VH-VL binders against a9kqm9. Designs and how they scored, part 41

Target 1, 255 residues: a9kqm9
Amino acid sequence: MRIIISPAKKMVENIEALPVCGEPSFIDQTNQLLTYLKSLSYEEAKEIWNCNDQLATMNFERIASMNLKTKLTPAILSYQGIQYQYMAPEVLEKDQLEYIQEHLYILSGFYGILKPLDGVTAYRLEMQAKVNLSDKKDLYEFWGSLLYNKLREETDFILNLASKEYSKCIERYVTEDVRLVTCVFGERKGEKVIEKGTYAKMARGEMVRYMAEHKISTMSEVKKFDRLDFSYDENLSNETKLVFLKGESNVRDRK
Key: E = the ipSAE of ESMFold2; O = the ipSAE of OpenDDE; V2 = 0.75 times the mean of E and O plus 0.25 times the DockQ between their complexes.

## First folded at step 23 (VH-VL; framework fv_emapalumab)

Design f02 (at its last look DockQ between E and O 0.03; V2 from the best seeds 0.00; counts 0 for: pae O 9.4 > 2, placed apart)
Fold by ESMFold2, look of step 23:
Structure f02 (fold): chain C 255 residues (1-255), chain A 120 residues (1-120), chain B 111 residues (1-111)
Amino acid sequence: as target 1 above (255 residues)
Amino acid sequence: EVQLLESGGGLVQPGGSLRLSCAASGFTFSSYSMSWVRQAPGKGLEWVSYISGSGGRTYYADSVKGRFTISRDNSKNTLYLQMNSLRAEDTAVYYCAKRGRSWYFYFDYWGQGTLVTVSS
Amino acid sequence: NFMLTQPHSVSESPGKTVTISCTRSSGSIARNYVQWYQQRPGSSPTTVIYEDNQKPSGVPDRFSGSIDSSSNSASLTISGLKTEDEADYYCQSYDSYRHYVFGGGTKLTVL
């Protein structure tokens, strides 16, 4: 099994943090993207980043001096946000760290796909960015099937804990020999299941931690997730979708 | 050079309170988790509490939960331990300890220690 | 929920080799790395081994650490024993509930 998760927009650089172990698999493609970004005017770059002048100025100066080989932070510690807060990678035990290094991949518009302990530098480039490079109109075209092919070489079972923006770069290319199974975290409200993005991010991070703590390798084991008051709902689930409902602890929801 | 200097120890009666401080220098304080470790007279080392580099995560030994509070002020490079409802068994030398730069948990530097004596 | 058990004391003559054991009560000793700390009388602990067998700068080559999964134990070995090695030695590992777990300590006497 391999697990995919989203990056975060906010990143920190902390070279005194826990050590880097590895280089991004697609660093050459990242160099192409960096060269492209360095060639842009401020206004062109700001349009790609889709942000205010404060953030655009910071990122424009950042890419001008960026070096992909120095001032590196482990990817799993560099991304900041609720998902990573609930994952709490800095306090994992040895076997749990080995588990995520073997099973977990972080998707990135800039790096493509990352192992948790790969060394990264802070950047801003969302997967939906409208880049024009090598006759490719966006990052989905730029990355093509490269990211899926790397996963396919290693597994026939992908557990999707990423947002749609990022998982789309894998989902488009999935072949019949690989199972892609998406976890959905929601709440029952009347007749419908409602997904709240913040709670979903909390659950995705907690699921990674849960899987690392129990060394989970099968879908049957994933279904037993019960953190943050979530529980598996078989009736709403199918072969490609595992639905977890918040507050399903009473006897009715248990069945 | 890394240095950790504890202070605030002393004599206090059971049920009392005391706050320990640890002044840190020679490293980027906010990048490292910190711990308090204590040693009762003639006894071994016992981990007491942990705080993450940002201060956002804390953990406590069962023997001190609900009575001790670990905190840090990253602008002052200082670690704290607030000890309430003190008991005789809390009598110990208290060490400030820095996590090494490793995914795996060990201490690379220890302070001098400060003695806390709880007696009537 | 595990303990690390060390012998209470060990002794040996200068120039000889001593080994201090650290046995884990439940779960594999290899589950987390083991560290060793030296504490001379009246002093703070100092790290002599981390990550099973790594030495901080300044720790003599005669100190070494090892793991034996068959006995579920870690060992600190000091060869060429010197009188300055007389100290208490503590092993330490990690538990996600308690975070840091110390052994009971071993008093090394250099005869």
Scores: ipSAE 0.453, ipTM 0.771, lowest interface PAE 2.8, mean pLDDT 90
Fold by OpenDDE, look of step 23:
Structure f02 (fold): chain C 255 residues (1-255), chain A 120 residues (1-120), chain B 111 residues (1-111)
Amino acid sequence: as target 1 above (255 residues)
Amino acid sequence: EVQLLESGGGLVQPGGSLRLSCAASGFTFSSYSMSWVRQAPGKGLEWVSYISGSGGRTYYADSVKGRFTISRDNSKNTLYLQMNSLRAEDTAVYYCAKRGRSWYFYFDYWGQGTLVTVSS
Amino acid sequence: NFMLTQPHSVSESPGKTVTISCTRSSGSIARNYVQWYQQRPGSSPTTVIYEDNQKPSGVPDRFSGSIDSSSNSASLTISGLKTEDEADYYCQSYDSYRHYVFGGGTKLTVL
């Protein structure tokens, strides 16, 4: 089993927290992207980053001096956001860290796909960013099936905890020999499930931690997830989608 | 049988220092995170500090941050708490506590505690 | 962050049922697991409930834990109260950074 999650927009440098263990699988492609970004004007880069002037200036200077081999931070500790806050990777036990190192992948517009302890530098490049590289129109085309193939080589079961923007890189290439299961965290509104971004991010992070704590390896075990007022709904779920509803049946209250 | 035995407590003046030890046995020491929890006389339990199994990660309560240092020697199955700049409010029985098996964030075993008294 | 609030004291006669509450000040009580510890006079704490309602070996079945999301509280219930149950009881959970958080404790007196 492999688990895929989204990165965060905000990144920090923390080279002292945990040691880097390994390098990104597609570092050559990342170098290609870096070279491309370095060739851009401020205005072009700002458009790609789609951010305010302060962030654009900071990132422009960062790119100009960026070295992918120095001042690296473990990927899982570099990303800052609600998902990662609830995952709380910095307080994982050794065996839990080993679990995520084995099973968890972080999708990235800049690095493609990362293991938790891959060394990364802070960057800004979302998967949906509009970039023109050679004959490629965007990062989806740039990465193509490369990221999926990486996963396919390792597993026939992918648990998708990534946002749609990033999971597209995987979903569009899924073959019959691989089972892709997507977790949905939402609230019931009639017969519909409404996903609130904040709660979904919280749940995704908590799910990763839950899986690491219990060394989860089966869908049956994933279905037992019951944190943050979420509970599995069998009726709304199927073979490719696990639906967790917030505030429906408080499983904890019945224990 | 899991055993945790604290030592090093005693009387110390304000501003002084003290080092507590906890000798562990009956389990694979390096596989479990350990914590110090204290209890002032007639008061409740207060978490003080955490250290991961490998010793690579440490965390502290705000009340002791910058003054206390948690460490461990896995070769000796021993947990330590270096307490500097001690204050009267640090007076308490200090327990070493072992993380449980099933989940990260509960204690399954406690030591007998060692009394630290900070007084002029 | 959050605090856990317990009643200062509760009392009940032998053979009866007593419930000790633990209310979380902010965030959902169901976010993280709640534990309960027993501390008899002059003794170290011992774990009586972990993961909301699990019992360690040696803890009697008359001890049980529950979560109530509507009141954002956890509860320790002791049925068939015995004199030996007289003790201080502490609830415990953890914050977003996994720092341990204890309740203020409840003194249970068996009348």
Scores: ipSAE 0.013, ipTM 0.495, lowest interface PAE 9.4, mean pLDDT 92
ESMFold2 (binder alone), look of step 23: mean pLDDT 91; pTM 0.921

Design f03 (at its last look DockQ between E and O 0.75; V2 from the best seeds 0.00; counts 0 for: pae E 3.9 > 2)
Fold by OpenDDE, look of step 23:
Structure f03 (fold): chain C 255 residues (1-255), chain A 120 residues (1-120), chain B 111 residues (1-111)
Amino acid sequence: as target 1 above (255 residues)
Amino acid sequence: EVQLLESGGGLVQPGGSLRLSCAASGFTFSSYSMSWVRQAPGKGLEWVSYISGSGYRTYYADSVKGRFTISRDNSKNTLYLQMNSLRAEDTAVYYCAKRGRSWYFYFDYWGQGTLVTVSS
Amino acid sequence: NFMLTQPHSVSESPGKTVTISCTRSSGSIARNYVQWYQQRPGSSPTTVIYEDNQKPSGVPDRFSGSIDSSSNSASLTISGLKTEDEADYYCQSYDSSRHYVFGGGTKLTVL
């Protein structure tokens, strides 16, 4: 089993506290992207980043001096956001850390795909960013099937906890020999399931932690996830989609 | 050279409050998680509280939950322990301890400690 | 949650080898790394072993750590015992609930 998750937009540097245990699998492609970004004007870069002036300036300065070999932070600690807060990687136990190092991958516009303990620098580059690099028009084309192939080499079962923007890099290349299962965290509204971004991010982080704590390896075990008031709904789920509904547990107990 | 210097210990009555400080130097303070560990007279070491480098995450021993608050000011390289509703069993030398450079939880440096005595 | 149990005291003559055990009450001892701290009389603790068998800079080679899964225990071994080794020794591990867990400590007397 391999688990895929999204990165966070905000990144921090923590180069002293914890060691880096590896390098990104596609560091050469990342270098290519870095070279490309360094060649851009401020205006061009700002357009790619699609952010305000303050962030654009900060990132423009950052990219100008960026070195992918120095001042590295473990990937799982660099990303800041609700998902990572609930994952709480900094307080994982030994066997839990080993679990995520083996099973968990972080998708990235800049690095492609990361293991938790890969060394990274702070960057800004979303997967949906529009780039003009060689004959490629965006990062989806740039990475192509490279990220999926990496996963395919290791597993026939991918648990997708990533957002659509990032999981697209994997979904479009899935072959018959690989089972891709997507987790959906939402609330019931009539006949529909509504995903609220904040709760979904919380749930995704908690799911990773849950899986690490229990060394989850099967879909059946994933279905037992019951944290943050989420519970598995069999009727809304299928072989490729696991639906977890918030606030439904009490209803089940009353029946 | 890493240095940790605790202060703020003293004599306090049961039910009273005390605030401990730990001044850190010799390393990037904000990068490392810090803990308080105490030792009652003639007794062993007991972990009290943990705070992450950013201060975002805190953890407490059950024995002090709801009574003690750990905090830090990274701009001042200082760790704090606010102790309220103190009890006789809280009497101990309180050590400031730095987390080692590891993914796994251990301390690589300790302060000299500050004595807290809770007595009527 | 688990506890770490150490012998209250051990004693040995200079030049000999002494072993201090640390037994975990529940869960595998190998689930999380074990550390050892030395505390000389009137002094603060210092780290002598981390991650089961790693030594910080300045710690003599005669100090070593090991794990025995069959007995669910960790051990600190001090060879070539010196007078300066007389101290209290604490094992330590960690748990998601307790975060840090210490043994009760062992007083080592050099005869």
Scores: ipSAE 0.284, ipTM 0.725, lowest interface PAE 1.6, mean pLDDT 93
Fold by ESMFold2, look of step 23:
Order: C-alpha cells, then structure tokens, then sequence
Structure f03 (fold): chain C 255 residues (1-255), chain A 120 residues (1-120), chain B 111 residues (1-111)
C-alpha cells in the first residue's frame, strides 16, 4: 500500500529544521520548472500564482535566489496547513516515522511526488497553475503519467487522501492492475452527505497519524478510523470509496 | 550559543497560581518543540508538558492535565507554563528543555531551573 | 505504558569501568531510542548520550551507550572512570501515551 496526500500552499524555509533524508525523485523536472519560472516577468509570474502583490513579490524574490540543493527542509515539516497540523509529524515515534517514510507520498506541482523526508525548498506553484512550458499548457500535461508510473512501480494499491486538484494527476492514468481508493470525510444532513473542506483536511491528517500509530496495512483496519468523531459508513462506501461520517452528537452550528 | 533562562518560581499557597517563563536565545525558537521537566526535592526527573514549534500540538503528564497550560510566544522567544490549582506535590525545580535537532526525542539543552514551593 | 528501571546506586574506583543499566518493563527497548543525562549536585541535567549511542560535542569518548535486546535494556558505560564523573544519571525514552519517560536515576560514586 501507498498513501497520497496534498501539499499546502504555505511553507517554511528553515535550514535548522529536523534532518533531511533524501532527494526528490523528479528533481530534473523540478529544475525545468524553476528555469521556466525564472524566465517570467513579475506580471507573468503573478498571473500564474494568482495572488496579490505581497505574495507575488515574496515569491518572485524567492525564485530568483532559489537553489534546489541548498537550504533544504524535510517535505513533511515544510508544509504548513491544517492537514499537517493534525498529522503532527514532528511527534511521531521512531517506528511511526519509519511507517510514513515507507508508505506516504506528498504530491506537489513543483516537485511532482515527494517522500516525507525529502529535502525541499519553499515554493508557490499549485497543480492547477496555467504554465506554458514547451508544448505543455498546464502542469497536468507537464507531469503526464510520471507520477502514477512511480507509484505503480511500488504498489498495486493506492489510498487516496489528497484533494481532487492533486489526485487528478494520478486518477487520469490509473490502470486496471492498480486499485485506487479514496477516503471521503463528511457529515450526514438529512438524506445527503456534505463534505466541509476544513474538517476533511483535519481528518486526512489525523488518518495519516492514525495509520502510522497503528502501522495499518489492511483496509479493514483503515475502516476502524474513529477520530474527530468520524466513523466508517458501510452503506455509503464501495470498491473505490471509503466514506466516514461525523456523528450528530458532536455537530455544532458554529463549526 | 543556546541559552534558556527560567523565571517566575517562588513560594505559593495550595490552590494558588503561578506562571513560569523561559527566555530562549541562540537558536530559531519557532523551529523547535519545547518541554517543561520537573524534579521534586531529592527525587528524579518527571516530564510535565510539551509544545510543538508552531504551538498547535500540546501534551501534558496525567498528573497536571486540566491544571497546567503550556504556551509559547514565538515573537518573543518565550515559553510559558501557567500553573493553576497548585498542590504540595507540585513542589519541584522546573526546567525548560529544548528538543534536539533530531526526529527522535531527546533534550539537547536545559535551563538552570526555577524552584516552585507549594506550602502553607 | 512502560517504566524504565535503573539501579539506585553504583560505585567504582577511578580508572575502572562502570555500567549503568536501564530496563524497560514492557514493549521492546528498541521501539524508541534511549537517551542518557548526567546531573551533578545543584546543577541541571546535561545530555551525554542520545539516540542510543550518539554523543553530543564535548562528551568524552570514554562515555558510550548500548542496547541489549535480549535483556530489554539500555546501558551507559563509562570507562577510565574519573572523580568528575560522580553524578546522577537518568535514562530516557519516548512513548506516544506518556511521552518523555525517565528512569528513576542512578547515583554514581567514584571511590
């Protein structure tokens, strides 16, 4: 089994961070993207980043001085989002850290796919960015089947905890010999299931932590996930989708 | 050079409150998790509380849950321990401890400690 | 939950070798790394061994750490014992339930 998760937009660049243990598999492709980004004018880059001047200025200066081999932070520590806060990788025990290093991949528009302890530098490039690199009109075309092929070499079973924006890089290329199963975290509202993005990100991070703490290797153990008042719902689940519902007794109007 | 300087200890009556501070310097404070570790007179070391670099994740020893609150102000490079509902058994030297540069759990630097005495 | 058990005291002559044990009560000692701290009277602890057998800068080569899976224990070994080594020594491991777990401490006396 292999687990895929999304990155986060916000990252720390901290060379005093915990030790790096590896290099990104597709660093050559990342260098092509960096060369492309360095060739852009400020206005072109700002348009690609789809952000205000404050963020555009920071990132423009960042790419101008960027070196992919220095000032590296472990990928899983570098991303700063609620998913990563709930995962809390810096407090994993020795065998739990070994578990995520073996089973977990982080998807990235810039790096493609990352092991948790691969060394990264902070960047801004979402998978949906409209880049124009050679004959590729977006990052989905740029990465093509490379990311899926990397996973396929290692497993016939992918547990998807990534957002659609990122998992699309894999889903487009899935072949019959590999099973991809998506976890859905939602709330029952009458007859329907409503997914709230913030709670879904919390649950995805907590699921990674849960799996690492229990060294989960089977789907039956994944189904036992019950953190953040979620529980598995057999009736809403199928061969490609595991649905977890938040309990009614813990639902608050102001959440 | 890493320095950790505790303050705020003293004599407090049972049921009282006290706030400990630990001023940190010589490292990027926000990158490292921090802990409080205590030592009752003549006794061994006991871990009390932990806070992650961002402040989001906190842990407490069972003996202090609900009574103590760990916090940090990364803009001031300061770690805090708010101690409420103090008991005689909380009497100890309280150390501020920095996690080492490792994915595995050890302390690489300790403060000099501040004495908290809970009595009469 | 587990506890770490150390002898209350050990003593040995200068120049000799002493070993201080740290036995884990349940679960494998190898599940997490073991650290060793030295505490001189009136002083705060200092780290002498981390991650089973690694030494911080400035710790003499005569200090070493080891793990014995068969006895489910860690050991701190001090060779060429010096009077300056007199101190209390604590082992420490980690657990997701109790977090930092310390042994009870061992008083080393150099006679």
Amino acid sequence: as target 1 above (255 residues)
Amino acid sequence: EVQLLESGGGLVQPGGSLRLSCAASGFTFSSYSMSWVRQAPGKGLEWVSYISGSGYRTYYADSVKGRFTISRDNSKNTLYLQMNSLRAEDTAVYYCAKRGRSWYFYFDYWGQGTLVTVSS
Amino acid sequence: NFMLTQPHSVSESPGKTVTISCTRSSGSIARNYVQWYQQRPGSSPTTVIYEDNQKPSGVPDRFSGSIDSSSNSASLTISGLKTEDEADYYCQSYDSSRHYVFGGGTKLTVL
Scores: ipSAE 0.340, ipTM 0.724, lowest interface PAE 3.9, mean pLDDT 90
ESMFold2 (binder alone), look of step 23: mean pLDDT 92; pTM 0.929

Design f04 (at its last look DockQ between E and O 0.01; V2 from the best seeds 0.00; counts 0 for: pae E 12.6 > 2, off the site)
Fold by OpenDDE, look of step 23:
Structure f04 (fold): chain C 255 residues (1-255), chain A 120 residues (1-120), chain B 111 residues (1-111)
Amino acid sequence: as target 1 above (255 residues)
Amino acid sequence: EVQLLESGGGLVQPGGSLRLSCAASGFTFSSYSMSWVRQAPGKGLEWVSYIYGSGGRTYYADSVKGRFTISRDNSKNTLYLQMNSLRAEDTAVYYCAKRGRSWYFYFDYWGQGTLVTVSS
Amino acid sequence: NFMLTQPHSVSESPGKTVTISCTRSSGSIARNYVQWYQQRPGSSPTTVIYEDNQKPSGVPDRFSGSIDSSSNSASLTISGLKTEDEADYYCQSYDSSRHYVFGGGTKLTVL
């Protein structure tokens, strides 16, 4: 089994917390992107980054001097956001860290796909960014099936905890021999399930931690996730989708 | 037209060193990973090493790791293989090979090869 | 890691069809693309098939590649065999460490 998650927009340098134990699988493609970004004007780059002037300036300067071989931070510690806060990789035990190193992948617009302890530099490039590189009009075309094939080499089961923007890089290429299952974290509203971004991110991070703590390897074990008031709903789920509803367990226990 | 021309092969004693070169033309050299592949006399093909287009990453077969060093000078469109601590089993024709126009790992062009003979 | 195993030699008469197999020792043959190279006597290798069944320009249509998951093998098929097809043929793939892996090669003799 392999688990895929989204990156965070914000990145930090933390080169001393944990060692870098690997290198990105597709560093050549990353170098191509870096070269492309370096060729852009400030305005062009700013448009791609889709950020304010302060961030654009910072990233413009960063790209100009970026070296993908130096000042590397383990990927799992570089990304900052709610998902990663709840994952809390910095306090994982050795066996838990080994678990995520084995099973967890981080999707990235810049690096394509990362293992937790791959060395990365801070960057800004979302998968949905509009780039014109060679004959490719966006990063989805740029990466193509490359990221999926990386996963396919290793597993026939992918647990998707990534956002749609990133997971679509994998979903569109899924083959018959691979089972992709997406986790949905939401609240019931009538006949619908509403996903709130903040809670979904929290739940995704917590799920990764839960899986690492219990060395989860099966779908049935994933279904037992019960943190942050989430509980599995069998009726809303199917072979490709696991739905977790917030607040439902308490309701059941009261009946 | 893509051209790959190896040079630097010859006779060397065990424990000796040799440096191979591959001159490339007909394509944007820096955009492609390059490999060395060798073939012992009467034997099959064996991948030796490859280097990314930028030169930033290198990979080696276990049989040559620690003894061989692959490098490139993109300004000269040249690929190199520094071979140290040579052994009899390193005797082979050494081919430089260009990675194909794909995300995946295959060769689309090969050089003519240069013979390296390690013998007492 | 895995190995690719080929028959040592195959032979067939001109005009006939010959198939060369390439069996992967571990992992699915379909996980990574397989390539085929032709090496005529005294010459350097040339690419005849890439990405399982794609042909470079200049390679005749009578060359084709296929994958068989049931036998965990790739195959190179040459129809309408010609004397010029006499050569050594190598299959190639790559492992999870991004290392190139070659088969042992097959000598094709045209009778």
Scores: ipSAE 0.000, ipTM 0.500, lowest interface PAE 12.0, mean pLDDT 93
Fold by ESMFold2, look of step 23:
Parts: C-alpha cells; sequence; structure tokens
Structure f04 (fold): chain C 255 residues (1-255), chain A 120 residues (1-120), chain B 111 residues (1-111)
C-alpha cells in the first residue's frame, strides 16, 4: 500500500533542521519548471500564482534566488497546513517515521511526487496553475503519467487522502492492475452529508498518523479509523470510496 | 546564540495562579517545539508540558492536566505557561526548554529557570 | 505509564570509568530514543547524549551512550573521569502518547 496526500501552500525553510534523506524523484522536471518560472515577467508570474502583490513579490524574489540543491528541508516538515498539523510529523516515533517513509507520498505541482524525507525548498505552484511549457498547457499535461507510473512500480493499492486537485494527476492514469481507493471525510447536516474542507484536512492528517501508529497495511484496518469523532459508514462506501462520517455526539462540536 | 529567559515566578498561595513567560532568541522560534520542565527543590526533573512550533497541539503531564495551559506567541518569540489551581507540590524551578530538530525528541537548550513557590 | 529507574548515586576516582544505568519499566527501551542530561549544582541541564548514543558538539569523547535490549536499559558511560564531571545525570525517553519521562537522576561524585 501507498498513501497519497496533498501538499500545503505554506512552507517553511529551516537550515537548522535539515535531516534530509533523499532527492525528489523528478528533480529534472522540477528544474524545467524552475527555468520556466524564472523566465516569466512579474505580471505573468502573479497571474500563475493568482495572488496579491505582496505574496507575488515575495515569491518572485524567491524564484530568482532559488537553488534546488542547497538549504533543503525534508518535505513532510516543510509543509505547514492544517493537514500537517494534525499529522504531527515532528513527534513521530522512529518506527512511525519508518512507516511513513515507506508508504507515504506527497503530491506537488512543482516536485511531482515526494517521499516524506526528500529535500525541498519552499515554492508556490499549485497543481491547477495555468502554465505554458512548450506544448503543455497545464501541469496535468506536463506531469502526464509520470507520477502514476512511479506509484505503479511500487504498489497495486493506492489509498487516496489527497484533494481532487492533486489526486487527478493519478486518477487519470490508473490502470486495471492498481486499485485506487479514496477516503472521504464528511458530516451529516440535516438530511445531507457535507464535507467541510477544514475537517477533511484534519482527518486526512490524523489518518496518516493513525496508520503510522498501527502500521496499517490493509483496507480492513483503514476502515477502523475512529479519530476526531469520525467513523466508517458502510452504506455510503463502495469498492473505490471509503466514507467516514463525523458523529453528532462530539461534545466539543456541540458546545 | 540560542537564549531562553524565563520570568513570572514568585510566591503564591495554594489555589492561586501565575503566568510564566519565556523569551526566546537566536533561532527560528516558530520552527521548534517548546517545553516546560520543572524541578522541585532537591528533586529531579519532571516534564510538564509541550507545544508544537505552530502552536497547533499541546501535551501535558497528568499531574498538571486541566490546571496548566501552555501557549506561544510566534510573533513575539515567547512561550507561556498559565498555571491555575496551584498546589504545594507545584513548587519548583520551571525551565523553558527548546526541542532539537523535529526527529530528535530531546531538549538541546534550557533557560536559567524561574522559581515558583506555592505556600500558605 | 512507564518509569525510568536510575541508581541514586555513584562515585569513582578521577581517571576511572563509571557507568550509570537507566532501566525502563514497560515497553522496549529500544523502540524510543534515550537522552542523557548533565546538571551541575546551581545550573540548568545540558545534553550530553541524544538518540541513544549521539553527542552534541562540544561534549567530550569520553562520554558515551548505549542500549541493552536484553536488560531493557540504557547506559551512560564516562571514562577518564574528571572533577568537572561531578553532577546529576538524568536519562529521558518518551512514549507513543507523546509524553516525556525523566529518570530519577543519579548523583555522580568524583572522589
Amino acid sequence: as target 1 above (255 residues)
Amino acid sequence: EVQLLESGGGLVQPGGSLRLSCAASGFTFSSYSMSWVRQAPGKGLEWVSYIYGSGGRTYYADSVKGRFTISRDNSKNTLYLQMNSLRAEDTAVYYCAKRGRSWYFYFDYWGQGTLVTVSS
Amino acid sequence: NFMLTQPHSVSESPGKTVTISCTRSSGSIARNYVQWYQQRPGSSPTTVIYEDNQKPSGVPDRFSGSIDSSSNSASLTISGLKTEDEADYYCQSYDSSRHYVFGGGTKLTVL
């Protein structure tokens, strides 16, 4: 089994904490993207980043001085969003870290696919960014089947904990010999089931932690996830989708 | 040079409250988890509380859970410990401690400590 | 919960070797890293060993750490004892609930 997760927009660089244990598999493609980004005018880059001038200026300066080989941070420690807060990679025990390094991949518009301890530098490039590289009109076309083929070499079972924006890079190319199963985290609101983005990110991070703590390797074990007041719902689930619902008995949510 | 400077200790009655502060400098504060560790007079070290670099998760020793609250302000490079419902057994020197790199689960720098005395 | 048990005190002459033990009451000592801290009188603790057997920069080579899975213990060994090594020594580890535990401490006297 291999687990895919989304990156986060916020990243830290920390020279003082650089226990890097690998190089991104597609660093050559990343260098092509960096060369492309360096060729852009400020206005072109700002459009790709879809952000205000303060953030665009910061990232434009970052790209100008970027070196893909120095001042690296392990990928899983570099991303800082709510998913990563709930995963809490900073406090993994050594056997849990070994599990994560063996089973977890982080998707990235810039790096493609990352093992947790691959060395990265901070960047801004979302998978849906509208880039124009030669005859490639977006990053989905740029990456093509490369990311899926990397996973296929290692597993016949992919557990998808990534957002659709990122998992699409894998889902488009899935072949019959690989099972891809998506975890959905939602809550019942009246007669409907609603997925709230913040709670979904919390649950995805906590699922990774749960799997690392129990060294999960089977679908049956994944279905036992019950953290953050989520539980597996068999009626809403099928062979490619595991649905977890947040219960109404959560005292914190009610109070 | 990493520096940690605790303050806010003093004499307080049982049931009272104190707020400890730890001013940090010489490192990227928000990138490191921080801890409070205490030492009663003539006794050994006892871990009290731990907080992630982001502030997103906190952990407490059973002896203080529900009474103490660890927090941080990353814009001010300051760690806090709010101590409520103080008891005589909370009398100790309280150290602010910086965790090393995220994978190393040890405290690489310690402050000088601030004395808290809980006495009627 | 687990405990880390250390001898209350040890003593030895300058130039000799001393070993301080740290025994874990439950769970394997080998699954979680063990740290050792030195505390001189009137001072804050400082790290002398981390991750079982690693030394921070500036810690003398005569300090070493080891793990013995068969006795479920860690050891701090100080060879070539010097009078400045006289201090309290604490081992520390953690559990899967992310709680940190210190040993009771060992007073090293250099006679």
Scores: ipSAE 0.005, ipTM 0.477, lowest interface PAE 12.6, mean pLDDT 87
ESMFold2 (binder alone), look of step 23: mean pLDDT 92; pTM 0.934

